# VH-VL binders against q5qx64: the designs that were tried, part 31

Target 1, 184 residues: q5qx64
Amino acid sequence: MESESHWLWLFNTESGKLSVKLSDTDVFDTPYKPSQLVNIHFNEQMMDIEDATTFQIVSETLEAYPADKMPCAPQNAALNATAWCRFGRPQMPQSWHFQKSDISEWPLERRLCELNSGFDQGLFLILDTDDEFATCLLLSEGMQLSAIKSLRQYHVIKVTLNRLLPATVDLALSAQSNWGQQLA
Key: E = the ipSAE of ESMFold2; O = the ipSAE of OpenDDE; V2 = 0.75 times the mean of E and O plus 0.25 times the DockQ between their complexes.

## First folded at step 16 (VH-VL; framework fv_lacutamab)

Design k5 (at its last look DockQ between E and O 0.76; V2 from the best seeds 0.00; counts 0 for: pae E 2.4 > 2)
Fold by ESMFold2, look of step 16:
Structure k5 (fold): chain C 184 residues (1-184), chain A 122 residues (1-122), chain B 107 residues (1-107)
Amino acid sequence: as target 1 above (184 residues)
Amino acid sequence: QIQLVQSGSELKKPGASVKVSCKASGYTFTDYYMQWVRQAPGQGLEWIGWINTKTGKPKYAEDFKGRFVFSLDTSVSTAYLQISSLKAEDTAVYFCARSGYRWFGKYAMDYWGQGTTVTVSS
Amino acid sequence: DIQMTQSPSFLSASVGDRVTITCKASQDISRYLNWYQQKPGQPPKLLIYAASILQSGVPDRFSGSGSGTDYTLTISSLQAEDVAVYYCQQYYSTPLTFGGGTKVEIK
């Protein structure tokens, strides 16, 4: 599935709901609360080339993995990633939910990671990294963070790099193709 | 409006050092990475590394670790490349370049300095 | 390290011709690819980022396409001012690496 010049952002200014109109009859709802989004001043707006590019990169990245190893449809993750990149509010780090690793830096090419809350371990798409932080979008269906808090699928959290773990799906693929090679 | 202005050309002997400056204007200096790229005479482009202008943390390509040192003076929006123990093979034009804004356009070098020619000869 | 192979290394064409330059990565780079133009005596200029997005101020006769390992820069109608060396550059992983360049001239 590719984004098209006629895909539209839809925003209900009353409810604060952000969606993508894929066709006259097909609308994809994002899960983001109004408090997680920047102020949006339109009801309808065409996706631009940067949105289409984000969608294609994320779709193709996730489609490279066996479908039975992914907890989501790549297209759904790509739509939500595109929405977050365009409209997501800047995040404060929330690293305290997650157990530390011994990672001090993260290879740029590693686009998936896992985080471990001590209650659950989830698979994430990395949207951005720098030398301090990673912005991570949950691919798993849900993830318990504490006794009373959970993270929903496609929701975004920012963490210090020393919370990132190599994704299990990447370790399995590396073992098949590059035995003895490990992602750090 | 966005500009990167580099220091002038340098003629050096082997074993000397050089410090190239790159002064930025027209944007918030600490919001963008600064990249360093060189081009030997008649050759293509070679990435040296980058520096995070907010944190000061550099990253170097493996071949440039050691003798090549990045630094900043954020009070004057200036990045520096210092090369010690110069060799004849360091003869090149050295460019600074600003990286792109964010997301999947990050690390696109959208504005470049004019280049600084460093010539190393005996 | 990801090697970027550009072809051709040299190209001569007439004004108005459609010109294509190819760039092949040694592995899948997922559209993390930029194109630069460098005119004689000048620094490189960003033309295209993320494989297909035109940088602001770049004429729309330039376009980029491709995915995986294979990428193309197209000039739909070559102009005299397009005489330059063109470089691709991947940013999928560090070190960032450039192609060897394609010199384009008017015949």
Scores: ipSAE 0.558, ipTM 0.835, lowest interface PAE 2.4, mean pLDDT 90
Fold by OpenDDE, look of step 16:
Structure k5 (fold): chain C 184 residues (1-184), chain A 122 residues (1-122), chain B 107 residues (1-107)
Amino acid sequence: as target 1 above (184 residues)
Amino acid sequence: QIQLVQSGSELKKPGASVKVSCKASGYTFTDYYMQWVRQAPGQGLEWIGWINTKTGKPKYAEDFKGRFVFSLDTSVSTAYLQISSLKAEDTAVYFCARSGYRWFGKYAMDYWGQGTTVTVSS
Amino acid sequence: DIQMTQSPSFLSASVGDRVTITCKASQDISRYLNWYQQKPGQPPKLLIYAASILQSGVPDRFSGSGSGTDYTLTISSLQAEDVAVYYCQQYYSTPLTFGGGTKVEIK
């Protein structure tokens, strides 16, 4: 999937919607609320090369996985990820919702992770990481955090690295690749 | 303007230690990683590691673990590279370079120090 | 570790020529690639990041392209001031690794 230079960010102040105009007939709505966004003082603005590149990177990353193993369309996830990278408000860590993992160091190349709340487990795209925290975008349709709280698809949450779990889909791919090499 | 200024050239004997400084100015020091790269004479670039200027946590390439130590003095926006037990093969120009925290642009080294020549000779 | 194979190691061209440098990664690095220019006696200078994004202040005669394992730096019209060694660098995974460099000279 290719990004187009003529794609536009749209923000409707009345509805509070951030959207991407992909064509004259195709507009993608992000699920993000104005309170979750920054620098949204515009009606229309062109996507820049960084946005386009972000979209491409995320899209290609997600497209590398079997479609039946992904809980979302790569394009939708990529558009939302791009939107967040461009307009997302920095999040405060909310690690307490999630169980600790046995991972001491998170490898840079792992762009997907899972988080377990004890109520549910969700697949996330890592949008940013440092030596302490990961900013994660929910790819699963939803995730229950508690008896009364749930995350919606494409919700962004920041957690400590020790909450990250390897993505099941990554483990599966690794297993397949190893098997293929053994057969070769 | 953004600038990284490194300490002067060093001539050391094998087994000695050296500490290279990299002073940053023109930006918020703790908003960027500090990368360290070396270049042996006539050779290419080799990544040594980075240090998170916020947390002070370093990451080293495997070949540089042990003798190479990153440190910070945030009060003066300065990063340090210390090399102990110097060897002849450590002879190189050592660069500091900043890189951002943003995911997709991370570890793009957009500003570099002028380099510090470290010569290890008997 | 990800190996970055850069080619050619050396090229000589005339002013105004189109110059292409290739960088091949040992695995898919998903566009997590930078290009640097290093002139003699100077530190490297960032030209392109994320495979294709031109760094601010860099002339638009420089461009980057590629995906997966294969990436290209192009100088659309080589200038005398472009004499330098060029390096690709991946940041898909640690350790960060550089290509071997391409020395560009003017005929």
Scores: ipSAE 0.884, ipTM 0.940, lowest interface PAE 0.6, mean pLDDT 94
ESMFold2 (binder alone), look of step 16: mean pLDDT 94; pTM 0.956

Design k6 (at its last look DockQ between E and O 0.17; V2 from the best seeds 0.00; counts 0 for: pae O 2.4 > 2, placed apart)
Fold by OpenDDE, look of step 16:
Structure k6 (fold): chain C 184 residues (1-184), chain A 122 residues (1-122), chain B 107 residues (1-107)
Amino acid sequence: as target 1 above (184 residues)
Amino acid sequence: QIQLVQSGSELKKPGASVKVSCKASGYTFTDYYMQWVRQAPGQGLEWIGWINTKTGKPKYAEDFKGRFVFSLDTSVSTAYLQISSLKAEDTAVYFCARGGYRWFGKYAMDYWGQGTTVTVSS
Amino acid sequence: DIQMTQSPSFLSASVGDRVTITCRASQDISRYLAWYQQKPGQPPKLLIYAASILQSGVPDRFSGSGSGTDYTLTISSLQAEDVAVYYCQQYYSTPLTFGGGTKVEIK
């Protein structure tokens, strides 16, 4: 899936909605609130090469997984991820919501992870990482963080690396590949 | 076209400092990590570390922590490697290389500078 | 740190020969492996990334395969211009590490 050069960012100051105009008849609405966004002082803005690149990479990444194993459509996730990468406000770490992982080193290219709150476990797309933190976008439809707090799909959260769990879908793919080799 | 151009060869005495520059062109400088690799004469490639060109945050291999310092001048799309307290064993060709898209990393190094020879001799 | 063991260290073959270089990682690196070609006096050139994806502009006589810990670079038909040192590199985790290199020469 490739982004089109004619795609437009749309921000409606009245409704506070950030959208992507994919065509004259197709507009995708992101779930993000104005308070979660920065540099949204526009009505219409063309997507640039960076946006297109982000969209393509995310799309390709997610499309590599079986559709029935993913809790979201790759295009929707990619659009939201692109939106966040472009307009998302930097997040403060909120690692305390999640259980620690036994992983000592996170693979650099692994872009899916799971987080466990003790109440729920969710699948996330890793948008960015550094030596300490990962910025993660929720792919699951929702995730309960506590008795009174939940995340919605495509919500972005920043956590320490030691909270990241391997994604079940990745483990499954690895198992399949190993099985194929054993049969060969 | 994408190009990384490094500063010229350096001859230094032990204990001195050197600063190698790497100027990038042909792409958005801050979209990719800048990586540094060393190659001693007749030896293999050794990863020194990388720097996030957007945030300025460096990561060093353990053997290079302390005397090796990455820095940036984003206004001129240039990355720098400074080596302090030079030793004879620091004699090598030093490469900068683009690798690591900031959002979804391709940490393979797809474009390289021509290399900078640093010779440390008494 | 992940150790990359590359073999052989030296390879001499004739033009047109099939050449194979292997690289073994000390742990599963999940195909996060790149192959580089370095000719004398030049910087390394990326040939393959993600274990098997050919970099743009690289001749299709180069191919990569492997999974887990074991990976292979293949030159289907060695050419004179392929004389170089080849390196594997993992980018599964930091520090990024290279194999020891394979010097390829023409007989």
Scores: ipSAE 0.127, ipTM 0.715, lowest interface PAE 2.4, mean pLDDT 91
Fold by ESMFold2, look of step 16:
Structure k6 (fold): chain C 184 residues (1-184), chain A 122 residues (1-122), chain B 107 residues (1-107)
Amino acid sequence: as target 1 above (184 residues)
Amino acid sequence: QIQLVQSGSELKKPGASVKVSCKASGYTFTDYYMQWVRQAPGQGLEWIGWINTKTGKPKYAEDFKGRFVFSLDTSVSTAYLQISSLKAEDTAVYFCARGGYRWFGKYAMDYWGQGTTVTVSS
Amino acid sequence: DIQMTQSPSFLSASVGDRVTITCRASQDISRYLAWYQQKPGQPPKLLIYAASILQSGVPDRFSGSGSGTDYTLTISSLQAEDVAVYYCQQYYSTPLTFGGGTKVEIK
């Protein structure tokens, strides 16, 4: 599914809800609170080419995986990723929730990862990575971080690279081909 | 205004070294990677590598490991490319270039220096 | 390494013509693709990133499209100032790699 030329960002100042109007009858609500967002001083705002491109990249990335191996609809993840890329407040790293790995470098092409809190392990989309940090959007339905704290689906967390694990779905695909040697 | 200003052209003999500078202005230097690209006479563009300007950690294309060394002086917002043991094949224009829009454009090169011609001849 | 195959290598067209340049990657690069313009004696200039997003200050006669392995740069109405060599570049994985270039001239 491609972004339409007339999709609209909606922001309801009473509820604090950021949404996408897909059609006259379809509205997609993002899960983000105003405290997580910036530049939300509007009622309606047209999506631009950068938003459409973000949606297309994320949709196509996730659609490359078998649907039964993904914990979410690619389009839902893509809408939330697009919202975060446009309106998400910059985050401080929160690596202490997650167990360390032996990884010191992360290949640019690896767009999925898993993080392990010791309580739970979740699948994430990497929105941005460099030689220090990864900014990760949770694809799994939820992830317990501690005895009293959980991360909700589509919420974003920033971690150092030594918290990243190879995604199980990528390892399974690599085991079906010789590409697994590149990930080892 | 964002600008990358490189040092002047160099004429060198084989076996010598050269150090090309790239001074950045108009933005926060340590927020963007610096990349290096070369263009031999009559040839296309060839990526040499990049350096994280915050950490100083370089990454080189395989053919450039060894003789090509990136460095920084963040106090003057300047990146350097040093090439040792120069060969005739190193004759080229050398460009520095800044990374672009984060997310899905981070490693596109949005601003370029004017280029530094290095000529190696005996 | 991802090889970028660019075509044509040379193109001559009249002012006002629609010009298309293609770039084919040896693997899926998921729209991590930039286009550059290089005029004689000048550094390259970014036109397009993420396959389709115009860089600030680039005229809207330039557009990019494509996905997977196949990408195009289109100039909807060629102008005299568009005489240049055009390069595509993938940044999906390291090493970053460029196409061989397309030299565009006015007939």
Scores: ipSAE 0.683, ipTM 0.871, lowest interface PAE 1.6, mean pLDDT 91
ESMFold2 (binder alone), look of step 16: mean pLDDT 93; pTM 0.953

## First folded at step 17 (VH-VL; framework fv_lacutamab)

Design m1 (at its last look DockQ between E and O 0.84; V2 from the best seeds 0.81)
Fold by OpenDDE, look of step 17:
Structure m1 (fold): chain C 184 residues (1-184), chain A 122 residues (1-122), chain B 107 residues (1-107)
Amino acid sequence: as target 1 above (184 residues)
Amino acid sequence: QIQLVQSGSELKKPGASVKVSCKASGYTFTDYYMQWVRQAPGQGLEWIGWINTNTGKPKYAEDFKGRFVFSLDTSVSTAYLQISSLKAEDTAVYFCARSGYRWFGKYAMDYWGQGTTVTVSS
Amino acid sequence: DIQMTQSPSFLSASVGDRVTITCRASQDISRYLAWYQQKPGQPPKLLIYAASILQSGVPDRFSGSGSGTDYTLTISSLQAEDVAVYYCQQYYSTPLTFGGGTKVEIK
């Protein structure tokens, strides 16, 4: 993995693209539109230590899961998550797209969740939570919300906590851990 | 400048109640969580819980549920900790502390009150 | 609950010495760790958050490292004003928990 210490934020006003320059030859493009972003009044900006740390934490979080169970590359997800954490515009809740869960309180340690639209179920990375809402980054390749609406990978959506479902990958890991303990 | 100013020392008898105040200034009060931590004499730090200053929703550590109650007066940017049915073991310095960084630092406590000494003795 | 174990509980060193304090979590806390400094009669002061980010205004002789369960606070050159008790704290999950503290003194 490339060193985060020399990474640069790039914003192209003409194309409206927010990118991360990882090296002289490697540039990562985020899928976010200018309308989804704030504080993008720059052409080039060094990543700060918080950005680098965010990337690292998210990467490590996602890398802890078996690769075959993740619908995305941890590095790509981490870059987009970092981009959103830095430049993402606060979102209005759109909970109505999703079915209600039995969740009233979301544990801090659960960084992944799933949402079910009734048409599809997607895996999300939680970027932020409070007592009422969660801001979630879609990790799945896509998610159908309705007959005419779908989310693209790395789309960010805000929902009420009662829409959150435990991630299947977490449940599987927990089951494995319990089994191991029973055998010990 | 950001400041958290707590109420003065308290001397109480067992069974009594105490209410500690924490007045915030220098920032938007409702944008950050208010944490409560106590420290018994010569001991380490113990987390009591937090309150969301925007929603008013509290989170308590299990050991502090029941007798410890967080409250707010947002009009004066003040958080309160009330302890009922005081016990000798409640003798400690009680701190309020602000937290609210980015998500991955959200619950680190960056500004602290000066502490309020609560002494419970017969 | 996540238990945080600090070592050593007491440390005596000379001015200018490199000082290292270790904090071990009972489980992986994914860098959701803060370090605090508490001087006598004062509230704790945040030094480092997210395991390695130096809080604004904190001298750069302080640094944090680590991942998983093991974390380290380093003072590259101990100063007289650094005499204090240091605490690690995890905020990976509730309840938030602190280490037992490390008392640092000057010889």
Scores: ipSAE 0.876, ipTM 0.940, lowest interface PAE 0.6, mean pLDDT 94
Fold by ESMFold2, look of step 17:
Structure m1 (fold): chain C 184 residues (1-184), chain A 122 residues (1-122), chain B 107 residues (1-107)
Amino acid sequence: as target 1 above (184 residues)
Amino acid sequence: QIQLVQSGSELKKPGASVKVSCKASGYTFTDYYMQWVRQAPGQGLEWIGWINTNTGKPKYAEDFKGRFVFSLDTSVSTAYLQISSLKAEDTAVYFCARSGYRWFGKYAMDYWGQGTTVTVSS
Amino acid sequence: DIQMTQSPSFLSASVGDRVTITCRASQDISRYLAWYQQKPGQPPKLLIYAASILQSGVPDRFSGSGSGTDYTLTISSLQAEDVAVYYCQQYYSTPLTFGGGTKVEIK
């Protein structure tokens, strides 16, 4: 992506669609419904430095991984993460969908995790974490939560830390690093 | 009108203990972690740790585990740092500081107390 | 632990000068970087968080930039009231760590 300073938030009050105008001809639609959003009383609104910073952090975090190991383009995840950080409605925890782990602490530097519903296991970006909760954005294309419910890509869910699993991609990179250290 | 007001300076002998208070106002105390930082005379800043003001769960930097204890009284929006078995090298200004709330600014320290000077001298 | 190396340790400049201070992390900290100003006899004051976002109430002559391991605080036009020690701090991982500081004076 070129310059974040030219990007505009767009909100269509008729369709309820939140989008990013990337250029005169390119518009990126977010998947969020108005019921999931706050502060959307605008038609156009300039992205600010906080939005640009969020975009860069998420892009750079995901670009550190091999593209064939990621279920999405880093820039798409970054645009949706930026939208959620700006306009996402505060969430209640929904930990009951996910199996418990034995984790009681989560290192700040772990920005990816996986969650297991018993039906599916998905890769998530952690948008926020503390010693109680993690707010997680789904990177996988979709995730079945129960017999009748699914979570769509880029949608956000809040869980207690004891639902978090280490991301498989992080475990693989750690094993690869150990392999390099074992060579003469 | 966010403010953190700390207790007054302390002069202590080695082996004594001290309890520094940090009273918060102008915001919901339990929504933000409280952090503790010290600054020895003529020195830079050193992170001691933080406490979750909602759960009371502390995290300490390794060098401060043991003698340094964080606590809270949420009924008066106050955080405490207690240092036991004081040593001369504990002589410093001790600051409380509030964590930020916003996403990728969380754990930056957006408001600071005025500092409490603790002097440990025989 | 992530080591923060700050330079220069001391800087003297005239009112109106552009001032830059650098901060290098021992590993990639992904823009989880804050800048603080500490005037004599005062607590530190947050200027910048997330490497580039100006804290509310901070004059816009202050700006931050950088990514990865290298970060910069810039004062576009130094004022007499900017005499202070400036610290960077990472919050990418615990323990949180500070740079050694940069003392800025008016000459």
Scores: ipSAE 0.726, ipTM 0.887, lowest interface PAE 1.5, mean pLDDT 91
ESMFold2 (binder alone), look of step 17: mean pLDDT 93; pTM 0.953

Design m2 (at its last look DockQ between E and O 0.84; V2 from the best seeds 0.00; counts 0 for: pae E 3.0 > 2)
Fold by OpenDDE, look of step 17:
Formats: structure tokens, sequence, C-alpha cells
Structure m2 (fold): chain C 184 residues (1-184), chain A 122 residues (1-122), chain B 107 residues (1-107)
């Protein structure tokens, strides 16, 4: 995974695009609109150490999963996650879109989850949790919420914990681990 | 400036109860978790648990469930740790500590109280 | 529970020396690691969080590195005021757990 100490945040007021300048020739565009962002009163600014570290943590988290099991490139997800962590506007809960789960408490170490809308099920990266809510970034290539509403990849949504489902990829990894232990 | 000020030293007998206070100042009390950590004499740090200062919901380490109870008085930005049925092994310095960094640093403890010595002896 | 193993337990060095303390987690903790300094009679002080981010106000002679299960705290040039016990702490999962500590003294 490529990580540079001199990455730049770019915000274009005309286009309303938030981007990351990775190099002189490589610019990554986030999908976020100005209305979804705060503290974007700049044209160009350096990423700080927290941003860089966030990127590393998320990248490493996602890279731990088999590539064929991940619906996104870890670098892209990590860049968008970092962007949201830095500039994302706090979201109001929108739990009503999703089916309830049997979850009463979410383990801190579970960084991935799935949400089911009744129309679709999507894989999310958990950006933040407390005892009530989870802020989740969609990793799947879109998710249908209703007949007329869908989420785009890397959309961020806040939901109550009782909407969270264990990620299928985590369950699979756990099963493999248990199998290995039984054979040992 | 951010400060956590804890109540004074306590000397208790086995079976008694103690309530340690931690008063926060210099920041929005309800925006950060309050952590509790203890340190027995000459020993290392041991995490007791945390409390969400906004919701009041506590999280305890398994070894501390039952006799250890977190509580809040948000009107005075104060967190409390109550220990019931005190044992000699509860003798330690008890610390409160704030945590609540951005996202992935949320549970690092950036500000600490001065500690409260609780001594349990017959 | 995640066990944190620090090494060494005790370290004696001279002023100006480069000092390294290691912390190993019993499993991958994905950089959810903090380093604390505790001087005698004082509460712990946060030095590093997220494995490598220096806490504001901490001298830059302190640095943290590592990933996965292995982490390191480095003091590039040990000073007299650095005499303390240092602790690593994981916050990857609950319960939060600390290393056993490393006592650093000056020769």
Amino acid sequence: as target 1 above (184 residues)
Amino acid sequence: QIQLVQSGSELKKPGASVKVSCKASGYDFTDYYMQWVRQAPGQGLEWIGWINTKTGKPKYAEDFKGRFVFSLDTSVSTAYLQISSLKAEDTAVYFCARSGYRWFGKYAMDYWGQGTTVTVSS
Amino acid sequence: DIQMTQSPSFLSASVGDRVTITCRASQDISRYLAWYQQKPGQPPKLLIYAASILQSGVPDRFSGSGSGTDYTLTISSLQAEDVAVYYCQQYYSTPLTFGGGTKVEIK
C-alpha cells in the first residue's frame, strides 16, 4: 500500500470536489458533496499525521481480508474513510432503513459490519461506534434502501447498534480459524 | 485548561464501601468517555472500565463486574467510582482518565486525574 | 483478552543514549496502541497514540512505531527527566490491557 507523507487535501470551490493529491500525477477524487462536509474552507492543505495514520489503519484493516472477498480496493476505501474522518459532517441516525438485528452490544474489535435494508444487504466499514450508534461507510458497490432510494459506494450512514450484522467475511475467517485449531 | 481532580485518600476496612469522585473541568464533560484505571502498590496499570458521560452507560472489565459501579453527576461534571465489599486486594491508587480522540484514537487516555489512594486494612 | 508483553522490564542507560522499549500483543491490534509515561508519585502521561502519533506537548525525542503485534517506543536521546515507568496499552478490544511496564533509569 502506497502512503506518502506529503499528500494534500484539495478542495475545489467551483466543482465542489474534495480530492487527495497523492502525487504530481495522481489525484484521488472523493464522492462527497460539499453539503456532506465541514471545515472545507481551503484550496489546498497538507494531510496531518492523524489523517495519515487513519489511512494506514484502515488500509491495513481492509488488506487483512482476501481481495476476492472485498467489494472495493482497500486504498480507495481508506482514502474515502480518511476524508470522512477529517471532513465528514456529523450524520443524523437513519436506522429506519435497516432491519433490526439481535445485537445489543457491538464488539469494539469488529470493524466491519453488514446492514440489511430488506431490499439489499451491504458491507460497511465502521468508522466510529459508541454505546448507541455506529457510523458506517459503505464498501459495497451500492446498496438499495427502498424501491426509489439507493446508497452509493462510500456513502456514510449512522445507525443504531441493533441494526448491525456481523460481516460475512469475518464469520468466514472465524470459521477457518476454528477449523485450524481443531486440526491442531 | 483541562483538569481531572479526584477525591482524597481513603482508609477502609474490609467489607466497607468507598466512593471516589473525579471532577472534570476545561472541556465539555459529556463529549468524552471517562476511564477508570487502578494501580496496586508497586504494580502495573489495570483497566477497570469506562463510562459514556453522555449516556451514562458503563463498560466493566470482567474482573470488576459487580462490586465496581460507575456513576455520573453531569451537573457538576463529575464521575464516580464506587467499590463495595472492599477487600485487601482492592488496595490501590485509582485513576480516572479522559478518552475521546478522533475516530481510531478514541480510547487513548489523554488526561488523567491525580489518583486516589484506597487502602483496605483490618 | 489481549496480553501485552513489554521488554525489557528494566532498562538502565546514560543521558544521551538511544533507548528502545518493545511491546508485543498476543494478537494483531492494528495500531490501536498507546504509550504512557509514569513518573514516581504521578499519574500516567500519554506519549503516543495510534502506535506512532506523538501527543501534543510531548518532546519529539519520543517516537512510536510498529504494526500488527509488535510495537516500539524509542527515546532518541535519553534525558534525566525521562526516568519513569513506561507502559504500552492496547485499545483494539475490550478489556483494554496494559503491558507490564518498563522501568527506565539513568546510570
Scores: ipSAE 0.883, ipTM 0.942, lowest interface PAE 0.6, mean pLDDT 94
Fold by ESMFold2, look of step 17:
Structure m2 (fold): chain C 184 residues (1-184), chain A 122 residues (1-122), chain B 107 residues (1-107)
Amino acid sequence: as target 1 above (184 residues)
Amino acid sequence: QIQLVQSGSELKKPGASVKVSCKASGYDFTDYYMQWVRQAPGQGLEWIGWINTKTGKPKYAEDFKGRFVFSLDTSVSTAYLQISSLKAEDTAVYFCARSGYRWFGKYAMDYWGQGTTVTVSS
Amino acid sequence: DIQMTQSPSFLSASVGDRVTITCRASQDISRYLAWYQQKPGQPPKLLIYAASILQSGVPDRFSGSGSGTDYTLTISSLQAEDVAVYYCQQYYSTPLTFGGGTKVEIK
């Protein structure tokens, strides 16, 4: 994996677009609207060690899964997660979009979940949990929430824990392991 | 400016109870979890559990379920650890500690109380 | 439960020496690791979180590194005030667990 110490945050004060300059010719645009971001007062700023650490942790988490099981490139998800952790505004819970589960606790180490709107079921990266809420970043390409509303890839939503479902990729890996053990 | 001030040391007999207090100042008490850690004489650190100061919901390490009870009085920014049916092996220094920064610092313990020595002897 | 194994348990070095303390987790903890310093008669003090991020107010001679199961704390130039016991702690999953500690003394 390449060093992230030379990456720069770019912010266009007219458009409100937040981006990452990866090299002289490569710029990664985040999908976040200005209303979703804190006040940003720079045009250009170096990523710090905490940003680099966020990117590394998310990349490693997602790279542990087979590429054909992930709906996105791990690096793209990691860049957007890093941007949100640094510049995202706190979200109000929006649990009403999602069907309830019977989950009452969520293990700290489980970083993926799924949410079911009744229209679609999407895969999410969990950025943060406590004993009430999870802050989730959509990994799936898109997710219909209602007849007229959709959530776009990499957008962040906050929900109560009783909306979380175990990710199918985690269940499939567990089931395969148990089945293989029984066969042996 | 951030401080956690614990109640004074306690000498107890086996079978008694003790309640250790931890008063926070210099920050919004309900924005951070409170953790409890003990250290037996000459030994390392052992996590007892935490309490969500906003909801009052505790989490205990398995070995501490039952006799160890966390509680709060948010009106005075104070967390409590109560230990019932004290045993000799409960002799230790008991620390409160605040959870750290969100994301990657969450559950690291960035500020600690001075410790409360609980001595259990007959 | 995740077991944290520190080594060495005891270390004696001269002022100005570079010292390294290692911490091994029984499973991958994805950089969710903190380092604490505890001086005699005092509570622990946070030095490093997220394996490598220096807590505010901690001298630059302290640094952390590692990933997966293997982590290190480095003191680039040992000072007399660094005499303490050092603990690692994982916060990847509950129960939160500490290493056994490394006592650092001056020769």
Scores: ipSAE 0.510, ipTM 0.819, lowest interface PAE 3.0, mean pLDDT 90
ESMFold2 (binder alone), look of step 17: mean pLDDT 93; pTM 0.955

